# VH-VL binders against q0aze0, part 218

Target 1, 268 residues: q0aze0
Amino acid sequence: MKIILVNNRFKENTEKKAQEIAGQLSALNVEVIIDNGLDEPYAGTVDFIMVLGGDGTMLRAARRYGQRAIPVLGVNMGTVGFLSNIEINELAEYLPLILREEYSLEARMMLEVAVFQQQSLLTRVFCLNELLLRSNSPRMLSFALEISGQKLEPYRGDGLIVSTTTGSTAYSLSAGGPIADPQLDAFIVTPVASHIINKRPLVVSPEREISLHLLEEREAIIGIDGQIKMDFGAENRVLIKRAPHPLLMVNLKAKPFFTSIDRSLQRQ

## First folded at step 11 (VH-VL)

Design N6 (framework fv_inotuzumab)
Fold by ESMFold2-Fast, scan of step 11:
Structure N6 (fold): chain C 268 residues (1-268), chain A 121 residues (1-121), chain B 112 residues (1-112)
Amino acid sequence: as target 1 above (268 residues)
Amino acid sequence: EVQLVQSGAEVKKPGASVKVSCKASGYTFTHYWIHWVRQAPGQGLEWIGGINPSGGYTTYRRKFQGRVTMTADTSTSTVYMELSSLRSEDTAVYYCTRDYEGTYLVSPDYWGQGTLVTVSS
Amino acid sequence: DVQVTQSPSSLSASVGDRVTITCRSSQSLADSYGDTFLSWYLHKPGKAPQLLIYGISNRFSGVPDRFSGSGSGTDFTLTISSLQPEDFATYYCLQGTHQPYTFGQGTKVEIK
């Protein structure tokens, strides 16, 4: 068995803990590749991906490896979040189940984001939570939203979020979007500080294509999972669609989504 | 192993343009962004912008927008930075550096040797 | 724009001295997931900058253990526990969290 250990080098002790876990796995005849998030992704075939860290580390791992259809397990190392399944102090207990492949998989949809300058593709990225279009200046944006060839009336405001159901509890939630069951596949389209009070979040089929472009020259940014930022101008357009493969998340123990989110909202 | 090699020193007149190259070796060229940073005499370091060699996507500091253009040639593993409408204030050593992510500067780890650009009458 | 201020601007030290340099940002450098992109560089005249520390406290490959970084939020420190002859240089911090990315003005470490 070959496992990638993904860790976050910016958190205390994560690299040392990754080395410790790699040693334990090697003693069990498991080949381990350590990915600290800054080097190029491992190009070979692997059987399993173990992510050591919080939600941010999982989002990076999903972007790097999510399209390979390999089981991915989130192991929490202290930061409370929604994307980990077990805690680091539980790993020894669950390791025999991992090695025997005795776990279930939960498929989580991902977004494919393609940014164009006129007809030329500039970049193509995948993400687990959301794409954010936002103003990078005090001026609000005026932009066009098209859903599967249907042109909506222009949007005016600070921006727009196109989210997966997994992303419904991330930035979309803070912008007034609905909480979605991550078992559902859907795009959630949430306006950010819309000047028009009647602009509401939309929940649409994941088979639809969503396109965005600016209607006037403004300073704007496209944000991916809160981690990647790209300048976006009137010469640009973005196309968002369902990624070819979902992220396959490992479920070793029941994690009650609804009671978890309910508890989180009571404390906000 | 990892190496960034820049083109040689340039002397230009005000109003001209300059094009500096940065040739990468020892790693997968398309897996890392190349950013450009300059240092004017007696001044600190200043970020100019960056390019993703995979697809050619660019991001520029606003004060250089309209004057700077970055391009990448995947066949030669070379990035170019062209700065136009040169002023005396553009006299500086220009560095290329690699970083894994685009608009977050996470850890620009390997740097070119620098290219001195002198703008004088 | 995020302002980054280093202190002191210069200092005089002897080999074996403990040296501390601080870097203060005008706003928090943590992203929405708590990651902070602050790095430290050594720069000598006629040479390229050299990465010492990234992500506040992580030493880059090959960097001696006398160099350490610490801090959070808006206040960050680079410490050299026992200054060596090759350490007389200018040091820069870099915030990579908020565009435009900004360097501090530099701290020159000179021989006493």
Scores: ipSAE 0.006, ipTM 0.533, lowest interface PAE 11.3, mean pLDDT 86

Design N60 (framework fv_inotuzumab)
Fold by ESMFold2-Fast, scan of step 11:
Structure N60 (fold): chain C 268 residues (1-268), chain A 121 residues (1-121), chain B 112 residues (1-112)
Amino acid sequence: as target 1 above (268 residues)
Amino acid sequence: EVQLVQSGAEVKKPGASVKVSCKASGYTFTNYWIHWVRQAPGQGLEWIGGINPSGGYTTYRRKFQGRVTMTADTSTSTVYMELSSLRSEDTAVYYCTRDYEGTYLVSPDYWGQGTLVTVSS
Amino acid sequence: DVQVTQSPSSLSASVGDRVTITCRSSQSLADSYGDSFLSWYLHKPGKAPQLLIYGISNRFSGVPDRFSGSGSGTDFTLTISSLQPEDFATYYCLQGTHQPYTFGQGTKVEIK
């Protein structure tokens, strides 16, 4: 068996823990590739991906490997989150199940985000949670939203979020979007501080294509999963659609999504 | 063996433009962003901006917006940084550096040797 | 802009000394998931900066184990456990979380 360990490279002392786990796996005759995210993703074939860290590390792993249809397990290293399945101190307990391939998989849809300048593709990225279009100044944005060729009335406000159901508890929630069952496939389109009172969040088919562009020259950014930031101007257009493959998340133990989110919303 | 090799020193008059090159080797050129950082005499390091060589997407520090242009030539694995309307305060050593993640400056790991640009009348 | 301040601005040390340099940011360097993009660089006159530590505490390939990093939020530290002759240089921290990305002003480590 060949496993990629995706390490959280942005928190204190994570390299030591990754090396310890790699040693444990190697002792069990597992070939281990450690991915600290400094280089391009490992290009070879692998059987399993183990992500060591919180939600942020899982989001980066999904961007790097989510389109390969390989099982991905989130192992939490002390940060409360929604995307990990087990805690680091439970790994030894569950490792025999991993090696025997005794687990279930949950498919989570991903977004494909393509940014254009005129007709030229500038960049293409995949993400698990959302794309955020936001003003980068105190000035309100004026922008066009098109869903599957249907042009909506112009938006005026601070921005817009296009989210997966997995992302419904991230930025979309903060902007007033609905909490969605992550087992459903849908895009959630949530306005950010719209100046038009009747602009409501939309829940649309994941087969829809969504495009955005600015109607006036403004300082704006697009954000991907709260991690990637790109300048966005009136000469740019973004196209959002369902990614070709979902992220295949490993379930080793029941994770009570609704009770977890309910408790989070009750606490300050 | 990752290597970034920059063009040689330049002396320019105020109002002129300068174009500095950064030639990459030892890795897949289009898979890493190239960022530019400068150091003026007696000053610290200052980030200018970056480019994704695969599609040419750029991000610039606001104070340089409208004066800086970054381009990439994939056939020669070379990134260029052009700075126009030069002022005396643009006198600095300019460095290119690579970073995998791109729009965040996560871990610029390999650096060019630097290019001294002097702006004087 | 996020201001990054290093302390001290300079220090004098002898080979074998433990050296500690701090880096403080005007606001948290954590993104929405608690990840911080803080790195440390060694810079010598006439040479390019050299990455020492990335992601607060991770040592870059080939960097000696006497270099270590720690911290979270707004307070970060680079430690050199036993200073060697090649370590006399200027050290910079870099925050890569918030644009514009900013370096500290630098800490000069000089021979006593």
Scores: ipSAE 0.547, ipTM 0.807, lowest interface PAE 2.9, mean pLDDT 89

Design N61 (framework fv_inotuzumab)
Fold by ESMFold2-Fast, scan of step 11:
Structure N61 (fold): chain C 268 residues (1-268), chain A 121 residues (1-121), chain B 112 residues (1-112)
Amino acid sequence: as target 1 above (268 residues)
Amino acid sequence: EVQLVQSGAEVKKPGASVKVSCKASGYTFTNYWIHWVRQAPGQGLEWIGGINPSGGYTTYRRKFQGRVTMTADTSTSTVYMELSSLRSEDTAVYYCTRDYEGTYLVSPDYWGQGTLVTVSS
Amino acid sequence: DVQVTQSPSSLSASVGDRVTITCRSSQSLADSYGDKFLSWYLHKPGKAPQLLIYGISNRFSGVPDRFSGSGSGTDFTLTISSLQPEDFATYYCLQGTHQPYTFGQGTKVEIK
């Protein structure tokens, strides 16, 4: 068995903990590849991915490995998040179940984002939460949204979010989008500070293609999961569709999504 | 082996422009940002800005806005930093450095050897 | 702008000494997910800066075990447990969470 151990190196003592876990796995005849997130993803075949960290580390792991259809387990190192399943102090208890492949998998849809300049593909990126189109200046954007070839009336505002259901509690929530059950597959399209009052968040089939382009030259950015930024000008077009593979999240214990989000909203 | 190689020293007059190059090798050029950092004589390190070679997105420190331009040539794996309207206080060693993440400056790990730019009358 | 202040500005030490350098940020360095981007660099005249520590406490590949980082809240420290001859240099912290990214003013470690 070969496991990638994705380490969050942005919290105290995580490298030492990752080395300890790697040693424990090696003692059980498991081959361990440590990915610290600071270099290119491991290119070889692996059986399992263990992510040591919070939601930010899970998002990085999902972009790196999510399209490989490999089980991914989020192990929380400290603060509670939405994407981890167990705590680090519970790992020893659950490790025998992992090695015997005695767990369930929860499929989480991902976005495929393709950015073009005219007809030329510039880049293609996968993500778990969302794409954000936003102005990079105080000036409002004017942009076009097409859903499966249907051209909507122009948008005017600070931007737009195209989110997965997993991403419904991230930037989309802050912009006034709905909270979605992560078990559902759907795109959530949430405008950011729209000047046009009739522009509402949309919930659309994940089989649809979403296209965005600017109607006038502005300084704009496309953001991916809050972790990647790309220039976006009037010469550019972005195409968003459902990624070929969902992220396969390992479920070792029940995680009550609705009570967790309800508690979070009461605190805010 | 990851390597960043910068162009040689430059001497410029006040009001001129300088363009410094940084050629990358040993990794996938479009997977990493390149940032520029300078050190003036007797001063500390100062971040100038960065570029994502994938798509060409740039971010600049405000004090350089309108004077700095960063570009990337993916065919040669080279990033350029051009600084215009040079002043004597722009005399510094300029470094390029790579960083994997785009939104944050996480761990600029490999650095060019530095380019001394001298601005003198 | 997020200010990053180092202390002391300079210190004199002997080989074998324990050296502690502190770095204080004017606000939290946590991103939206709670990750903090604070790194430490060694810089010598005529050479490029060299990454020592990233993410507060993680040694970069090849960096000796005598270097360690720690931090809580807005206060961060770099410790050299037993100073070696090659360690006489200027040290910088860097906050990479908030643009513009900012370096501390530097701490010069000089031979006694």
Scores: ipSAE 0.384, ipTM 0.742, lowest interface PAE 4.0, mean pLDDT 88

Design N62 (framework fv_inotuzumab)
Fold by ESMFold2-Fast, scan of step 11:
Structure N62 (fold): chain C 268 residues (1-268), chain A 121 residues (1-121), chain B 112 residues (1-112)
Amino acid sequence: as target 1 above (268 residues)
Amino acid sequence: EVQLVQSGAEVKKPGASVKVSCKASGYTFTNYWIHWVRQAPGQGLEWIGGINPSGGYTTYRRKFQGRVTMTADTSTSTVYMELSSLRSEDTAVYYCTRDYEGTYLVSPDYWGQGTLVTVSS
Amino acid sequence: DVQVTQSPSSLSASVGDRVTITCRSSQSLADSYGDTYLSWYLHKPGKAPQLLIYGISNRFSGVPDRFSGSGSGTDFTLTISSLQPEDFATYYCLQGTHQPYTFGQGTKVEIK
């Protein structure tokens, strides 16, 4: 068995725990490929991806490996989140099931984001939570939103979020978007501080294509999962659609989504 | 092995422009951002901006916006940084460096040897 | 802009000395997920900067064990446990969390 171990090395005191787990896996004759997030994703074939960290580490792993149809397990190291399935102190209990491939998989839709300059494709990125278009100055944006060829009335405000249902509890939530059952496939389109009174969040089919462009030159950015940031100007256009493959998340134990989000909201 | 090789020293007059190149080898060129950092004599390091060679997407420090242009040529695995309207305070050694991420400057790990740009009348 | 201040700006040391350099930011360097993009570089005149530490405390490939990093939030430290002749250089911290990315002003480690 070959496992990619994705280590969160951007938080103090996580490296020692990652080294311990890598040693434990190697002692069980598992070939371990260490991914520290600094270099290209491992290009070879692997059987399983184990992500050590919080939601941020899982988002990075989804971007790197989510399109490969490989099982991905989130192992939490003390940071409460929505994307991990087991805690680090439970790993020893569940490791025999992992090695025997005795687990279920949950498919989570991903976004495919393509950024253009005029007619030229500049970049293509996949993400698990959302794309955020935001003003990068105190000045509001004026921008156009098109959904499957349907041109909406112009938006004026600080920006817009296009989210998966998995992302409904991330930036979309803070901007007033709905909490969505992550078992549903849908895009959630949430305005950020809209100056037009009747601009409401939209829930649309994941088969739709969403495009955005600025109507005036402004200092704006496109953010993807909070981990990829790009300047966005009037010469740019972004196209968002469902990614070809969902992220395959490993379920070793039930995690009650609704009670988890309820507790989280009481702390915000 | 990973290498970034920069073009040679340049001497320019105030108001001119300069174009510095950075040729990459030993890795997949389009998978890493290239950032530019400069150091003026007696000063510290200053980030200028970066480019994603996969498509040519750029981000710039605001003080250079309108004066700096970064481009990438994937056929030669080369990134260019052009700085216009040069002033004496632009005299510096300019470095290119690679980094995997675009949102955060995580670990610029390999650097070019540096290009001295001198702006004098 | 996030300001990054190093202390001291210079120090004199002998081979074998323990050297500590601090880096303080004007605001937290943790992103929304708690990840921190604080790195340390060694720079010598006529040479490119060299990555020593990334993500607060991780040594880059080939960097000797005498180099270590620690810290969180706004306060970070680079330690050289036993200074070697090749370590006389200027050290820079880099915050990569907030654009524009900013370097500290540098700490010059000079031979006594």
Scores: ipSAE 0.483, ipTM 0.779, lowest interface PAE 3.2, mean pLDDT 89

Design N63 (framework fv_inotuzumab)
Fold by ESMFold2-Fast, scan of step 11:
Structure N63 (fold): chain C 268 residues (1-268), chain A 121 residues (1-121), chain B 112 residues (1-112)
Amino acid sequence: as target 1 above (268 residues)
Amino acid sequence: EVQLVQSGAEVKKPGASVKVSCKASGYTFTNYWIHWVRQAPGQGLEWIGGINPSGGYTTYRRKFQGRVTMTADTSTSTVYMELSSLRSEDTAVYYCTRDYEGTYLVSPDYWGQGTLVTVSS
Amino acid sequence: DVQVTQSPSSLSASVGDRVTITCRSSQSLADSYGDTFLSWYLHKPGKAPQLLIYAISNRFSGVPDRFSGSGSGTDFTLTISSLQPEDFATYYCLQGTHQPYTFGQGTKVEIK
């Protein structure tokens, strides 16, 4: 068996812990590749991906490996999040189940984001939570939204979020979007500080194509999962589609989504 | 082994343009951004901008926007930085460095050897 | 622009000394998930900068254990527990969270 350990390179002592876990796995005849995020993703085939960290680390792992249809397990090493399944101190308990492939998988849709300049593709990125279009200046944006070729009335405001159901509890929630059951596949389109009172969040089929472009020259940014920022100008267009493969998340123990979000909202 | 190899020193007159190259080897060229950083004599390090070689997408520090152009040639795994309308204060050692994330400067890990650009009359 | 200030600007030390360099930013360097993009570099004349520490406290490949980083929010520290001859150099912190990305002014570590 070959496992990738993705560690949160942005937290203290994570490299030492990753090396410790790699040693334990090697002693069990498991080949281990450590991915600290500084190099391109491992190009070979692997059987399992173990993500050591919180939600931020899982989002990075999803961008690196989510399209490969390989089981991905979130192992929490700090503050409890929504994307991890077990705690680091539980790993020894669950390791035999991992090695025997005794777990269930939950498929989580991902976004494919393609940014164009005229007809030229500039970049293509996958993400688990959302794309955020936002102003990078005090000026509000004026922009066009199309859903499967249907042109909506222009938007005016600070921006727009196009989210997966997994992302419904991230930036979309902060902007007033609905909490969605992550077992549903849908795009959630949430306006950010819209100046048009009747612009409501939309819940649309994941088979839809969503496109955005600016109607005026403004400083704007496209944000991906709150981790990647790309300049976006009037010469650019972004196309958002369902990614070809969902992220396959490993379930070793029950994690009750609705009670978890309810507690999180009361603590905030 | 990852290597970034830059072109040699340049001497230019004020108002001219300079084009510095950075040839990459030992990794998948299109998977990493290349950023440019300079150091003027007696000064600290200053970020100029970066390019994603896969699509040619660029981001520049505002003060250089309109004077700097970054391009990538995937057939030769080479990034170029061209700086125009040169001034004496552009005299510096220019470095290229790779960074996986690109948009944030997370961990620029491998650097070119540097290219001295001297702007003098 | 986010300003990054190092202290001290220079220091004199002997081999075996503990050296501490501080980096202070004008605003928080954490992203929306609390990840912080602050790195430390060693720079010697005629050489390219060398990554020592990234994301506050993570040692880059091959960097000796005597180098450590710590901090959060706006205050960050690089510590060299026992200075070696090869450590006499200028040290820079880099904030990579907010564009334009900015380096500190540098701290020169000189032989006493």
Scores: ipSAE 0.296, ipTM 0.707, lowest interface PAE 5.2, mean pLDDT 88

Design N64 (framework fv_inotuzumab)
Fold by ESMFold2-Fast, scan of step 11:
Structure N64 (fold): chain C 268 residues (1-268), chain A 121 residues (1-121), chain B 112 residues (1-112)
Amino acid sequence: as target 1 above (268 residues)
Amino acid sequence: EVQLVQSGAEVKKPGASVKVSCKASGYTFTNYWIHWVRQAPGQGLEWIGGINPSGGYTTYRRKFQGRVTMTADTSTSTVYMELSSLRSEDTAVYYCTRDYEGTYLVSPDYWGQGTLVTVSS
Amino acid sequence: DVQVTQSPSSLSASVGDRVTITCRSSQSLADSYGDTFLSWYLHKPGKAPQLLIYSISNRFSGVPDRFSGSGSGTDFTLTISSLQPEDFATYYCLQGTHQPYTFGQGTKVEIK
């Protein structure tokens, strides 16, 4: 068995803990590849990916490896979140089940985001939560939204979020979007401080293609999972569609989504 | 072995343009951003901007907008920084550096040797 | 722009001394997930900057264990536990969270 161990590179002692876990796995005749997140992703084939960290680390891991159709387990290192399944102090208990492949998989849709300048592809990226289009100045944006060839009336406001159901509890929630069951596949399209009173969040089929472009020359950015930021101007167009493969999340124990989000909203 | 090798020193008159090159080797060129940082004599370090060689996407510090252009040639694994309308205060050593993460400057790890650009009348 | 201020601007030290350099930012360097992008560099005249520490406290490959980083939010520290002859240099912190990315003004460590 070959496992990639993705560590949370931004916390002290994560490299040391990753080395300790790698040593334990090697003692069980498991080949371990440590990914510190700072260099290019491991290019070889592997059987399993273990992510040590919080939601931010899982989002990065999903970008690096999510399209490979390999089981990904989130192991929480102390910060509570929605994307980890077990805690680090539970790893020893669940390790035999991992090695015997005694777990279920939960498929989570991802977005494919392609940014163009005229007909030239500038970048293509995958993400688990959302794409955010926002103004990078005090001025409101005017922009066009097209859904599967249907051109909507122009938007005017601070921006727009195109989210997966997994991303429904991230930026989309803050902008007034609905909380969605992550077992469902759908795009959630949420306006950010729209100046047009009748613009409401939309829940649309994940088979739709969504395109965005600016109608006026403005300073704007697109953000991906809150981790990638790109300048976006009137010469640019973004195309969003369902990614070819979902992220395959490992489920070793029940994690009650609805009670967790309910408690989170009551406390914060 | 990762290396970034820059072009040699340049002497330019005010109002001219300078184009500095940074040739990368020892890694997959399109997987890392290249950023440019300068240091004027007796001053500290100043970030200018960066380029993603995969697709050529750029980001520049506001004060250089309209004067700086960064390009990448994937066939030669070379990044170029062109600075136009040169002024005496543009006299500096210019460095290229790589960083994997992209939008953030997380760990610019390998640096070019630096290129001295002197602007004198 | 996010202001980054180092203290002291210069210091004199002897081989074997413990040296502490502080970096303060005008606003928090944490992103929405609590990740902070602050790095430390050693710079000598005529040479390129050298990465010492990234993401507050992570030592870059090959960097001696006498170098350590700590901090959170707006306050960050680089510590050299036992100064060596090759450590006499100017040190810079870099905030990589908010564009434009900004360096501190530098701290020059000079021989006493």
Scores: ipSAE 0.024, ipTM 0.599, lowest interface PAE 7.9, mean pLDDT 87

Design N65 (framework fv_inotuzumab)
Fold by ESMFold2-Fast, scan of step 11:
Structure N65 (fold): chain C 268 residues (1-268), chain A 121 residues (1-121), chain B 112 residues (1-112)
Amino acid sequence: as target 1 above (268 residues)
Amino acid sequence: EVQLVQSGAEVKKPGASVKVSCKASGYTFTNYWIHWVRQAPGQGLEWIGGINPSGGYTTYRRKFQGRVTMTADTSTSTVYMELSSLRSEDTAVYYCTRDYEGTYLVSPDYWGQGTLVTVSS
Amino acid sequence: DVQVTQSPSSLSASVGDRVTITCRSSQSLADSYGDTFLSWYLHKPGKAPQLLIYDISNRFSGVPDRFSGSGSGTDFTLTISSLQPEDFATYYCLQGTHQPYTFGQGTKVEIK
């Protein structure tokens, strides 16, 4: 068995912890590749991906490996989050099940984001939570939203979020979007501080294509999962569609989504 | 092994343009951003901008916007930085460096040897 | 722009000394997910900068274990536990979280 171990590079001494776990796995005849996020993603074939860290580390792992259709397990290192399944102190208990492939998989849709300059493709990235278009100055944006060739009335405001159902509890929630069952596949389109009162979040089929471009010159950025930032101007266009493969999340321990989100919303 | 090799020293007059090259080897050229950083005599390091060689997407420090242009030639694994309307304060050693991440500057790990650009009348 | 200030600007030390350099930013270097991009570089005249530490505390490949980094938010530290002859150089911190990316002004470590 060959496992990629993705560590949380933003937590002190995470490389030491990853090495300790890699040693334990190697003692069980498991080949381990450590990915600390700094170098290129491992290009070879692997059987399993273990992510050590919080939601941020899982989002990075999903961007790097989510399109390979390989089981991905989130192992929480102490930070509260939604994307981990087990805690680090439970790993030894669950490791035999992992090695025997005795777990279920939950498919989570991902976004494919393509950024163009006029007609030229500049970059293509995948993400698990959302794309955020936002103003990078005090001035509001004026922008066009097109859904599967249907041109909507122009938007005016601070920006827009195009989210997966997994991302419904991230930035989309803060902007007034609905809480969505992550087992559903849908795009959630949530305006950010729209100056038009009747602009509401949209829930859209994941088979549709969404495009965005600015209608006037403004300083704006495109944010991907809160981790990647790109300058976005009137010469740019972004195209969003369903990624070819969902992220396959390992379920070793029941984690009821609705009670988890309810608990999180208790703190006001 | 990873290497970034830059073009040689340049002497230019005020108002001229300079184009510095950075040739990459030892890794997959399109998988890393190349950023440019300069150091004027007696000063610290200053970030200028970066380019994604895969698509040609660029990001520039605002004070250089309109004067700097970065381009990449994937057939030769070479990045170019062109700086126009040169002033005496542009006299500096210019470095290219690679970084894996998109628009964040996470850990520019390998650097070119530097190119001295002198702007004098 | 995010201002990055190093302290001290220069120091004199002897081989075997413990050296501490501080880097302070005008605002938090954490992004919206709490990720912080702060790195440390060694620079000698006539040479390219050399990466020592990335992501606050991770040593780059081949960097001796006498170099360590720590910190969070706005305050970051580079420590050299036992200074060696090859360590006399100028050190720079770099914040890579907020554009434009900014370097500290540098700390020159000189022989006593």
Scores: ipSAE 0.006, ipTM 0.522, lowest interface PAE 10.7, mean pLDDT 86

